# Ledger of designs, part 4: VHH binders against Protein DOG1-like 4 (DOGL4)

Target 1, 232 residues: Protein DOG1-like 4 (DOGL4), of Arabidopsis thaliana (Mouse-ear cress) (q84jc2)
Amino acid sequence: MSKMRNLVEEKFLEFYESWVIQLELYLHQLLIAHNNNTMSETELRHLISKLTTHHKAYYTAKWAAIREDVLAFFGSVWLNPLENACSWLTGWKPSMVFRMVDRLRKSRVVLVEAQVKKLEELRVKTKFDEQKIEREMERYQVAMADRKMVELARLGCHVGGESVMVVEAAVRGLSMGLEKMVKAADCVRLKTLKGILDILTPPQCVEFLAAAATFQVQLRRWGNRRHYVTHS
Short names: E, the ipSAE of ESMFold2; O, the ipSAE of OpenDDE; V2, 0.75 times the mean of E and O plus 0.25 times the DockQ between their complexes.

## First folded at step 11 (VHH; framework vhh_7aqx_2)

Design B14 (from B10 with S109D E110Y; at its last look DockQ between E and O 0.28; V2 from the best seeds 0.00; counts 0 for: pae E 7.7 > 2)
Fold by ESMFold2, look of step 11:
Structure B14 (fold): chain B 232 residues (1-232), chain A 124 residues (1-124)
Amino acid sequence: as target 1 above (232 residues)
Amino acid sequence: QVQLQESGGGLVQAGGSLRLSCTTSGFTFSDYAMSWFRQAPGEEREFVGAISWSGDYTDYADSVKGRFTISRDNAKNTFYLQMNSLKTEDTAVYYCAADYFWSEYTEPDYYDYWGQGTQVTVSS
């Protein structure tokens, strides 16, 4: 039989399904706002605030879930690097969002020189933050390799209770470190999103948020198609 | 305009306590992580501690861990530093700083907004 979902993973998948459905509803509002050139700045800012709050709600739920079981968000991270290469610390790589901004610039959104300069500064800051996190992650990967010695201590726990205490402490320490790294990555994701929205004008923010929501909805629809093919 | 204003500094005897406040305006306080930094005469600005936007996570410099406590009151848009068991080495100008995401960054250059500073002087 296939690997079964744990409790944390099942609860979060239910949350995520609802979260994406609500994102689709907000996407409809974003598309109306994009096509309605008569909306006031106040109305646009209100809609942008709804989307920002929705994204914060995602991370609030995620942080609660990783507190219970951070490993639920890491599949078989020690397995085949190809199998695990699709995500960066349990989510999209923060700097990847700038490809979406670049696409909008090439097709629809006109940015003034001051905005372009600020976006490039933010891109550099985001990349720096990613690299810092990647260096810290490498240190945890080294600690995980040393964990094999801890695993041998776990197998030897039948000899005495002292080994169990050492192994439990090591596993707890690793889990706390991974939780810290996932939260750090999520904070970079949130800072990058906020930074982009601060640089863009309200109409430009609506365009960006609509593109981002469209991408997430499309990704889910592709996943659903592959799901049905698997069940057929 | 974003403004951060420190208060509560002053002169205190070694071993004493002092509570700093940072009041904020011009941004949604509950969206921002907050940090304290300090700068002693002739030294670089040094990280003291930080608190996440929700208040769920705090981080402290080793030199103050166990003696200083950071807290926030999102209803009052105010950020606090409780300093206990003060030492003469704690003498510095203390700055509050704000940044959108929870800071694992101890470097001043990462913070978008800064206060003007408040002097803390610990006498022997």
Scores: ipSAE 0.013, ipTM 0.408, lowest interface PAE 7.7, mean pLDDT 77
Fold by OpenDDE, look of step 11:
Structure B14 (fold): chain B 232 residues (1-232), chain A 124 residues (1-124)
Amino acid sequence: as target 1 above (232 residues)
Amino acid sequence: QVQLQESGGGLVQAGGSLRLSCTTSGFTFSDYAMSWFRQAPGEEREFVGAISWSGDYTDYADSVKGRFTISRDNAKNTFYLQMNSLKTEDTAVYYCAADYFWSEYTEPDYYDYWGQGTQVTVSS
């Protein structure tokens, strides 16, 4: 938190803080909807739409920000250490949501066989896509040890003049690669989310979204408490 | 009834420009990210470009970057593909597509709705 922040970090921090506050409000609505069971399908769909729109806003902001500085997201200053530790390529790991779905199944949520089958198919697909991205990341990480990166490292020891320009160019190149990977990850996230919401009924969607939002909010709260305790 | 209708295609000389439109109905346009795809004869359908829900984010295939521009008018339920500096290799049927949860690298199979396509032919 005492870390120097660039403009992108500052802007996104402000955005995210506001975004989380709104998420908490939606969470409250989701919980009410989940516990009351009196809302019409239309009302539930409307609530779901509000949440999905909220998530769309996040990714819109994120993608705009990463275009400017993707590296900001590989040390997300707007997240606490616990949140960062749980991050996979600058966000939640797609396959994680299936654990939430599993939890729902163990609860009062009854999934029909067709839903279970589709969820399993989606799980497999999601896992496959994650692995694909991880392989790409691995390839990229290995490639970082190439001549170009060695040059970058060497130049990094000499700040000034033309060397700075060369370093900047190299960093831009790296950033492009990272941006690609982040976008790919986001794609998997969105596909997974869409897939789940397409499979679930509106009441089930509300429960799922409530669980997801709860986890996100609580993770932040837990991390913040820990951070304050450890640094107090 | 969901409809996506492309228009603006036709014959144009290399170096010329075309502006494609995709007019939509039957769904909440502003809730969907919109993309352009194209398919040349004997080739697979390929991503051309996309625009986010709000229009704040756009992405393009490398082959069209700097030449093509995508925009949208949510009030008109229409989004556009401005094609400049057209090349013969741009010849294809161009399709508009809508995806509720679009992101870069989204597979065509995940798109919710598709247009019928409009032919663009670039002559030498």
Scores: ipSAE 0.023, ipTM 0.493, lowest interface PAE 4.0, mean pLDDT 88
ESMFold2 (binder alone), look of step 11: mean pLDDT 87; pTM 0.881

## First folded at step 12 (VHH; framework vhh_7aqx_2)

Design B15 (from B10 with F101W W102Y; at its last look DockQ between E and O 0.66; V2 from the best seeds 0.00; counts 0 for: pae E 6.6 > 2)
Fold by OpenDDE, look of step 12:
Structure B15 (fold): chain B 232 residues (1-232), chain A 124 residues (1-124)
Amino acid sequence: as target 1 above (232 residues)
Amino acid sequence: QVQLQESGGGLVQAGGSLRLSCTTSGFTFSDYAMSWFRQAPGEEREFVGAISWSGDYTDYADSVKGRFTISRDNAKNTFYLQMNSLKTEDTAVYYCAADYWYSEYTEPSEYDYWGQGTQVTVSS
């Protein structure tokens, strides 16, 4: 059965579809750049900038959308079940990118000792920040269960005009908390990305971004093969 | 050399309006999200608002929402803070800041560049 979509879901779905298409195009360029090694540093930096700009566009759109309906991003209809299952607070888990970097190191990427040290420091910091957010989320969930959800459940048994208003207010309150958590998570994502790109050389950045984009695209493709997703 | 220069500050009466500008140089302006901060005497520096790289998204502190508006002109390497319905509690030094990877919860210490600040005084 097709899930009914609200306006926020529909709009973001359209955006995301276009965004992914563009990501694939950039991925192609990244792969070319990585394989040919003929591009100048300036050209590589330009390509990196295009990708970072592309990601910035995603978060801008996301933040605008979650302001309207953050719940749409918990069970995102524009993602397949596999993508959703791999999501941490409506996006990629920041600490996962270090595994990507590790894989790159095992293959072709040669990092100097100074880079390795910085990456390790960043990894520790990222994990700490993730844990902090997770603790906050747990606290939030507990609070919801203790008060807000109980209130909602109680009110749900009494259908009336006043009750509806109270329920709506409660839902709004919950949504605000969720929005905060999502944005906090996004902050960690962006900081992590910034940190990695600051540590890596332009050629290494290209390789990293290619790997990240590949993972995202492949995850979507694999998920779609297993689960039919309408308009995805 | 990177430079951020605030202007437009001054003395204004409560209920009045003021427009601050931040002119930048030494970096690719369009690649950075821009934020306004303010610091009152004896208080911590607080977030006022921000505008995304392309200018299509803005954030505001609750205390200024509906009264303040941020805009940017990438062609001029300048962004703005339009302050309407000013209150005495808006009195502070206002700072502009740039962040390549802005988020609403970016700490002040994590911003890439800062201005020197401009004084805004709202009298009763």
Scores: ipSAE 0.696, ipTM 0.872, lowest interface PAE 0.8, mean pLDDT 91
Fold by ESMFold2, look of step 12:
Structure B15 (fold): chain B 232 residues (1-232), chain A 124 residues (1-124)
Amino acid sequence: as target 1 above (232 residues)
Amino acid sequence: QVQLQESGGGLVQAGGSLRLSCTTSGFTFSDYAMSWFRQAPGEEREFVGAISWSGDYTDYADSVKGRFTISRDNAKNTFYLQMNSLKTEDTAVYYCAADYWYSEYTEPSEYDYWGQGTQVTVSS
C-alpha cells in the first residue's frame, strides 16, 4: 500500500464524512419545505440549487482525488461495506434513480403526461449510456488482466529497473483509462440528475431530492454497525 | 432568455495570440461549467477546453495544451480563451457552451446552451 494511496484515502474520508453531515442538514431543510406549503417558488428553487451545488461539489472533489489514485474509489475506505456493495463503477447506477421516481409517482406525486414522456425519454438515454460504459469497462477488464500477467512475470524474473519501469508505465496507462471510465460514469449520474430536476416542478424536485437524500443517509446509517465491538 | 455571445475573433498571423470572450446572460453563470469548442469547415465540432463553475478545475484537448488558457470572471458573467502560439490548424469558428455540470465526455449535442460562434483565422 503506497504512501500516496493512504494520503488520498485519508483526505477523502474526512471530506466525505463532512459532506454527508451537510447532506443530512440539507435533508432536514428539504423535509421542512416538503411539509411547509408557505414556501415561495423562489425559496424552493434556492433550496434545490443548494442540493445540486452540494452534489456537484462531491464530484469536483472526487475527480480531483481520482487524478491521484483512481483505485482508491474501488472499495472505498470512506464507505461502509453496504455502500460499497451497492457500487457500480464507484457510485450508484444511474438508471436506479428512475425506480425512486416511479415509487414517488405511486405514492403522492402526480406527473402530467408531458413530464412522463420526457422522463421515459431520459430513462432510455440513461440506459443507453450505461450500456456503452459497461461495454467499455469489459475492455478495460481485459487490459487489467494483461497488466497482472506482466506483473506476475516480473515477480518470477528480472525485477530490475528497466522491466519495473515498463510495467509501471503500463499500469499507469490502465489507471488513466479507469479514471476516464469513472468520470464517464459520474457524468451520466450528473446528467441524469439534472435531467430529472429539469422535468420536475420545484415542489416535485424537493420531494425527489428528499427521497434521494433519505436513501443515501439511511444506506450509510444501516451499513454502520457500531454494536459489533461492544457485543462481548 | 439565455444568451451567449462570443467576441474577439479575427485574422492573426501564425505564432500570434488572440483572446476570445464569451459574455453571458439569462442564467446564473456561477452555477454552470463553461466550455470552448471549435469547428473548421467540413469538420465536426471539436472540444477545446472546459472550466468548472468554481474555476478550480480546467481541462484541455491535447492539441491545445500549453498554448491555450481558459479562465472565467463570475462577477462579469464572462468566460475567456487566451490563445497563444497559434497555428494554421487552429483556424475555425469558436463557440462557447454552458453545461450545468462539467464533463469532458459529454457530446456537443448534450450541452445546455451554445453561443453563435466567432471566426478565428490563422494565416501562415
Scores: ipSAE 0.031, ipTM 0.473, lowest interface PAE 6.6, mean pLDDT 79
ESMFold2 (binder alone), look of step 12: mean pLDDT 85; pTM 0.868

Design B16 (from B13 with D59Y; at its last look DockQ between E and O 0.04; V2 from the best seeds 0.00; counts 0 for: pae E 14.2 > 2, grease 24.8 > 24.2, placed apart)
Fold by ESMFold2, look of step 12:
Structure B16 (fold): chain B 232 residues (1-232), chain A 124 residues (1-124)
Amino acid sequence: as target 1 above (232 residues)
Amino acid sequence: QVQLQESGGGLVQAGGSLRLSCTTSGFTFSDYAMSWFRQAPGEEREFVGAISWSGDYTYYADSVKGRFTISRDNAKNTFYLQMNSLKTEDTAVYYCAADYFWSEWTEPSEYDYWGQGTQVTVSS
């Protein structure tokens, strides 16, 4: 990738590379725990807590960074093109995570009917929240077109400082709205993750977290191998 | 100037009903999600429920689900809270709030506009 980087992008790139390395280390622990039927519930809950803390650390760093430059998270320099193509509002799509839950339901461990019912309720709520965010995105884009684009169109045949100021104001307004929207999407992601982990038993949580981490690591490896080899 | 004004509060017996209104002006009401919060003395503000800009989606705190109903009338720029089967723990000052980019995780400090509040007192 030949894209110029600002300070926010450089700092988050370094953070993200370290964060993914640590995720791979936790994946190793998850795979050991998945294959080890002698671990206590306490030991499994401790490992699960490490994973949830790791994910929360990602969002802590992200929310600090988007206050400085939310646009960096749309087409991120720390992700390869395949990873970026799979993003919904700067991250994984909450409702799509239930396809991993469906895979778990086909595993050698059984989900009881009470768990299935709660997961379906969560899936419906997650999709509802996604639709609300998508509608708010549409409303924001229409409002920007109505207010800011009319001013840009009126100034489009003029030169000078007023045109620059109107463009800068439009960009600032877009950035502020995008920041709020990205935080809303991240909150749905965190609530969905927490909800799934609360419904599943500790061994099932380990399987789910292992599947999720495996998918993320493989998506990164696959995208890096194909993208950078073909463009080198 | 933006105005959010709650009304309809008062004293009611446990098991009774009360309807609150939030009348708005100075902004495009139909573009905003609306929420009710409540605050008892010495406590933090607690989310009660929210309704999308269109009115098609509603959210409720577990403590009020099934007893409270929120609605909006975009033609009248008014947002409502119907409270049924009231309990003494529902006693609080009730606030309406508006936010353009609302989510279930929107913190009170992130709302665009707040009302002044109306007192609801539930007597046993």
Scores: ipSAE 0.000, ipTM 0.122, lowest interface PAE 14.2, mean pLDDT 80
Fold by OpenDDE, look of step 12:
Structure B16 (fold): chain B 232 residues (1-232), chain A 124 residues (1-124)
Amino acid sequence: as target 1 above (232 residues)
Amino acid sequence: QVQLQESGGGLVQAGGSLRLSCTTSGFTFSDYAMSWFRQAPGEEREFVGAISWSGDYTYYADSVKGRFTISRDNAKNTFYLQMNSLKTEDTAVYYCAADYFWSEWTEPSEYDYWGQGTQVTVSS
């Protein structure tokens, strides 16, 4: 189990390092696009598509890795402590992106009333979905404490081959529950992202995506500097 | 106009094989993850399987794992459901669906586009 976990961690670490490098490149393109008013709508849409595809690739890889070991993502070794501390169920908290949109509104982005209304509706929905997941997670954690962890603790007192097998089975069961929670959270993330991008114009989408990417990249850089950790 | 058209359905004996196709138009096919659903009479529509945007990853319901295979050809704007070792319980209308930001937990109502469905009947 340890070897498998280590392998999953190593593989995803490698993937993520490459993924972040590519994200930085896309960020550069987004910033150029944002500062260049000569880009056509088609060009902007193409750039948006590239970014969304990049994110899709991340989740695809994540979900594949989670199938092998979801626990690797609870204490992700490819993230620094700051990034981990800011994580909600192994990723960004969906409702956080609305704060980014609010910041954009206070800057150069002008949203029409219809957009504002839709964003508010989406915000409410997103928060509702987050709360639903949190309730499920709480229920899960309570269940773990009442049954699974007690069983594990009890079994831990007995050394034997059969006991080890039972413990492993119990851990697998727990992992399956966690996997469902993580995937549910990712679903809310993707739905939220989709909702925002559907509401915003292409230029606004570019600005939003640039802001999001900037936040992610800067969080990583700040965390790395603080903890003297070098990540790509 | 967006179109998803299923084909390849029909009557087959238990243990037989069938290959369904879903041909799409009116949208950028490669930007969407594609899924198969099925609905038996009197039952709820259920997830059968999905394939990622690039086709690198596939996902299957437990009930069809090892028997069904999904693939896609982005150049042809078509994806497929190869059904082997068919059972009577596989009898249903099969639907293809597309979703831009797909996850395994995407609900049917949240999918962007749907086909009209094709009937698959497995006889004993």
Scores: ipSAE 0.454, ipTM 0.766, lowest interface PAE 1.2, mean pLDDT 90
ESMFold2 (binder alone), look of step 12: mean pLDDT 86; pTM 0.879

## First folded at step 13 (VHH)

Design B17 (from B15, 19 letters changed; framework vhh_7z1x_3; at its last look DockQ between E and O 0.24; V2 from the best seeds 0.00; counts 0 for: pae E 9.5 > 2, grease 24.9 > 24.2)
Fold by OpenDDE, look of step 13:
Structure B17 (fold): chain B 232 residues (1-232), chain A 124 residues (1-124)
Amino acid sequence: as target 1 above (232 residues)
Amino acid sequence: QVQLVETGGGLVQPGGSLRLSCTASGFTFSDYAMNWVRQAPGKGLEWLSGISWSGDYTDYADSVKGRFTISRDNAKNTLYLQMNSLQPDDTAVYFCAADYWYSEYTEPSEFDYWGQGTQVTVSS
């Protein structure tokens, strides 16, 4: 059965496809910058700014969309199954980027002790924030199965007017909670990203952003090949 | 140096309106999301509203939704807050705060830049 897409899904799908294309272009620039030692700090900072602006655009669009239909992002028809499997509350897991930074450290990125310390502090903070969100998320999810909903389930939920109203109310409540949680999660993402970029030097930022973008793009490619996913 | 200067505060009767302005200098205003935050006497900081860097996205706290409107003019480096239907409970010092990123969940201490605040008093 083909899943029916709503207007929010369709619009965001289009947006995301375009956004990813632009991300790939920026990735190319990041890679060039990373491999070219002739770029000035100002140029690197400008490139970093372009990427951060690009991400800002994504979240702006996302938040507008989730205001209309947050549930669309828990299906995320614009993502393939692999991307979805790797998602945490409709996006990347904030703590994941520290693993990425660690891998860079083991390769060519040289971090001074002060940077390492700050990164660790950020890691700890991020982890706590994630856990807070997860606990709250659990609360909303569990709350969905309230007494009335359980009774309806027991009765087989044969669609009646009253039953529909109860379900709709429950869904609305959940949706409101979900929207809050998604925004909270995004906040942690953005804080984490900001934290990392504040700790790293411009060249290191470029390398990190390149790695992150590469991972995102490759994950999409791998997933698409695996599942033969075609988008619009 | 970075500065945010709030203006437009004052005394207003219940049901009245005020328009706050926040003028930014010393940084690239258009690169930052902007927020309004207030602090009532004896209370903590309360986030009221945020606006994206381009102004195309806005958000509001439930306490002010439908009454307050946030806007910005990047050409003038100015943030605005139109406050309608003001109530005594709206009495507070109002701050504008800049955030390179956008989030209503940003801790006050995590905002990049703050204004000094402007007093708003709603009283009969």
Scores: ipSAE 0.518, ipTM 0.796, lowest interface PAE 1.1, mean pLDDT 90
Fold by ESMFold2, look of step 13:
Structure B17 (fold): chain B 232 residues (1-232), chain A 124 residues (1-124)
Amino acid sequence: as target 1 above (232 residues)
Amino acid sequence: QVQLVETGGGLVQPGGSLRLSCTASGFTFSDYAMNWVRQAPGKGLEWLSGISWSGDYTDYADSVKGRFTISRDNAKNTLYLQMNSLQPDDTAVYFCAADYWYSEYTEPSEFDYWGQGTQVTVSS
């Protein structure tokens, strides 16, 4: 039974495969724009808008799916083991994206002092928001364990259905809390992405989005190759 | 240039209903979570309800759950609050507020943008 995919997992697997294919097509467009200094600012902004719209479409589909089964997003069947191992609350860790910005600064992206200051302010805010979420997740997990422990102790002299109902209530409470935490984490991701794109110029945004998409595509390709070789 | 404008306030009898609207301009409305907050005479700010940027998730303060309904129309850049079963202690200035965060992780003092408020008075 653990081998079978439920309806939510099957539907999202199909969505995600299509979504990644489209991301790869946008990556190709980003790389062309990166290599082509003749694109107008309007053309660059349009391409950037396509990428942000594509990411928002991912979250729209994800938030619909987590309402039905948030646990499917912890150890997802549509991700390989490497992708799953790199997850922070069902996605990329917001603070990691600044390491990518740092690498681009060292190679080919030149930022003016005002941009550097704004990026550092955003980095601090992003890290603060991450830590707030991590603390709340920890407190929620402790509170769930406390309630479950207390209810099991209270029901230690009972037989049958009341123990099942207590466990079911605890699982339902955990799922509701996890949904809220996943959405909170996704909001930090979106706020961080928007913040970076607002600070960078359109050519710099293309560089950043190309790097981000390349990382995601390569993580998937490398994880699939390693998994296939090891498994076969 | 950022502007949030509340409308739909007024005087209503106990048990009555009102629908508040909040029209947004000067920012990308669909990127922001939206909130309703009220301030009763001589009291502090009370968060009432929040809705995610897509509208897929909503949350309510216990004081209004079951009586108030938040919704949004991203095509019209408009946030709504349907208020039913109003009582005199619902009398307040009602504000809409925008936050890039989702509401459970943001104190009202930390919201990014605020409207001017609309007066709701529940009285015989």
Scores: ipSAE 0.011, ipTM 0.397, lowest interface PAE 9.5, mean pLDDT 81
ESMFold2 (binder alone), look of step 13: mean pLDDT 86; pTM 0.873

Design B18 (from B15 with S54T S103A; framework vhh_7aqx_2; at its last look DockQ between E and O 0.69; V2 from the best seeds 0.00; counts 0 for: pae E 4.1 > 2)
Fold by ESMFold2, look of step 13:
Structure B18 (fold): chain B 232 residues (1-232), chain A 124 residues (1-124)
Amino acid sequence: as target 1 above (232 residues)
Amino acid sequence: QVQLQESGGGLVQAGGSLRLSCTTSGFTFSDYAMSWFRQAPGEEREFVGAISWTGDYTDYADSVKGRFTISRDNAKNTFYLQMNSLKTEDTAVYYCAADYWYAEYTEPSEYDYWGQGTQVTVSS
């Protein structure tokens, strides 16, 4: 009953499932480090490095896959419907991560005034970059819609191969534009993550990474549970 | 004590080839992505290409795609740029850059470490 997915989707589904399982294992390590106060600064930096390497591996795999089929990442088969509904240009919305930082400030994490100022500056920059990408994506989608209308008019007038060539060019243009936008969004995600981890101390980085991993894991679990629940 | 040192620059005729090297020290090379940038006089630095920390993913600026190839040798802590079919427009100072958080950055301000540059001059 399962559909045979295309090669890109099958490969990335397998990668993503393994990637999330490993993220859950790292989450347990992060929670131990946060809750038990048992690790040296060197051990914390090593754990943080494991998490950053894990995220770098995700984007390396994603960019290779996008080069082959960017449309697979819009409505991804490896994400449940809740995860897909929460996606912004194929991933988490960069500015949303600051809600995690704000939650940490209201709990056991104490930030000095200099850190708070730097985080606010980063939040403003992240929001500005998001809005810039959103405007570019909207402009691109309008341009593609206009080209589609022209092509539909021409299909009404033409028979044969010239119409096929125009449609093929439009599809290639859509894919290239979407790939560019997805990579731009990923750059904002990574700049935001880098900025937060550069501002926070190693113990604070552990708390932040734990909160982020918890949220991602819980979003997947809640979405999967909702998928199986009926309303009757 | 991080150091990035470019070498292999020089004068070459249009249509020729040149190979640049970037040797590194003071950081764990295999943890870092590496990029090449170039800067002609009076211009901003231009992204040329990048390679992931594993070497499994590369990307290039459109202006050099198909002519330039990047590679790395983690055993030698060295990052390479093979330039073929050189044009006079390729004349520039070439810089290597390193970033722990590789994301195909095209903006120089996003990179952690920089070399001093090596001059490449393509004569007509």
Scores: ipSAE 0.308, ipTM 0.681, lowest interface PAE 4.1, mean pLDDT 81
Fold by OpenDDE, look of step 13:
Structure B18 (fold): chain B 232 residues (1-232), chain A 124 residues (1-124)
Amino acid sequence: as target 1 above (232 residues)
Amino acid sequence: QVQLQESGGGLVQAGGSLRLSCTTSGFTFSDYAMSWFRQAPGEEREFVGAISWTGDYTDYADSVKGRFTISRDNAKNTFYLQMNSLKTEDTAVYYCAADYWYAEYTEPSEYDYWGQGTQVTVSS
């Protein structure tokens, strides 16, 4: 079935498409840097900075958009079903990046003991923060089905006037809560990313970012092949 | 050495205006989102507002929306808090904070750097 998209969805869709294209360009640069090993530390740091700036741009756009319509991000029409299925509170699951790091360790990336220790500490913190957010989300979701809402549901949707107002108020309340949770989730994402990049050396950062970008791009490609999505 | 220095605080009458500044050094200012916090005596430190890296995005606490405006000048390594229509309840020590990655409210412990604070007193 065709879904009607609102203005927020359309704008963000356009933004995201452009953002992904730019990400692919950066990914190419990351891969070159990773494979050539001829770039200076300064050059690598500059490349890393480009990527971090790119991500910051995404979240700035996201936060502006969720202010207008947070619910748009729980549909995320700019994502295919596979991407959506892999999403946690409108984005990537923070704790999953540690699996990426683990994968790097099994490759040519050599982490010193101090790095491993710090990564584990970060992992534990990240997991804790995720769980905190999840508990709060559960609270909001469960609270949605309060006594009044349940009664309204039982009576049907044909009761106008006060019933409609109650439902709208409930939805607004939920939306406010959701916005808070989404921002909290984004905080965990960005702090996790920060933590990882602070622990890794510049070459390791490039490899990690390349892996992350590759995963994101491939997930989109795989999803599009499986479920044809027309964005324009 | 990283430094964040607030200025512009003082005594003002209710309904008045005040402009705070936070001048920074020791880090690349444009790489950090900046926030204002405030703390009244006996109260918890509370979020006032934030501004993104390029200044294209701002967020404010509900209590100050429509009255306060945050801006930044990356060339001067300074960002600002314009406070209009001040109320007695706005009386507090105002702090600036920097966050490399996040331009929304987060726990105070998550911020990278903090200023020493400047006193704002709004009299009735």
Scores: ipSAE 0.824, ipTM 0.924, lowest interface PAE 0.6, mean pLDDT 92
ESMFold2 (binder alone), look of step 13: mean pLDDT 83; pTM 0.847

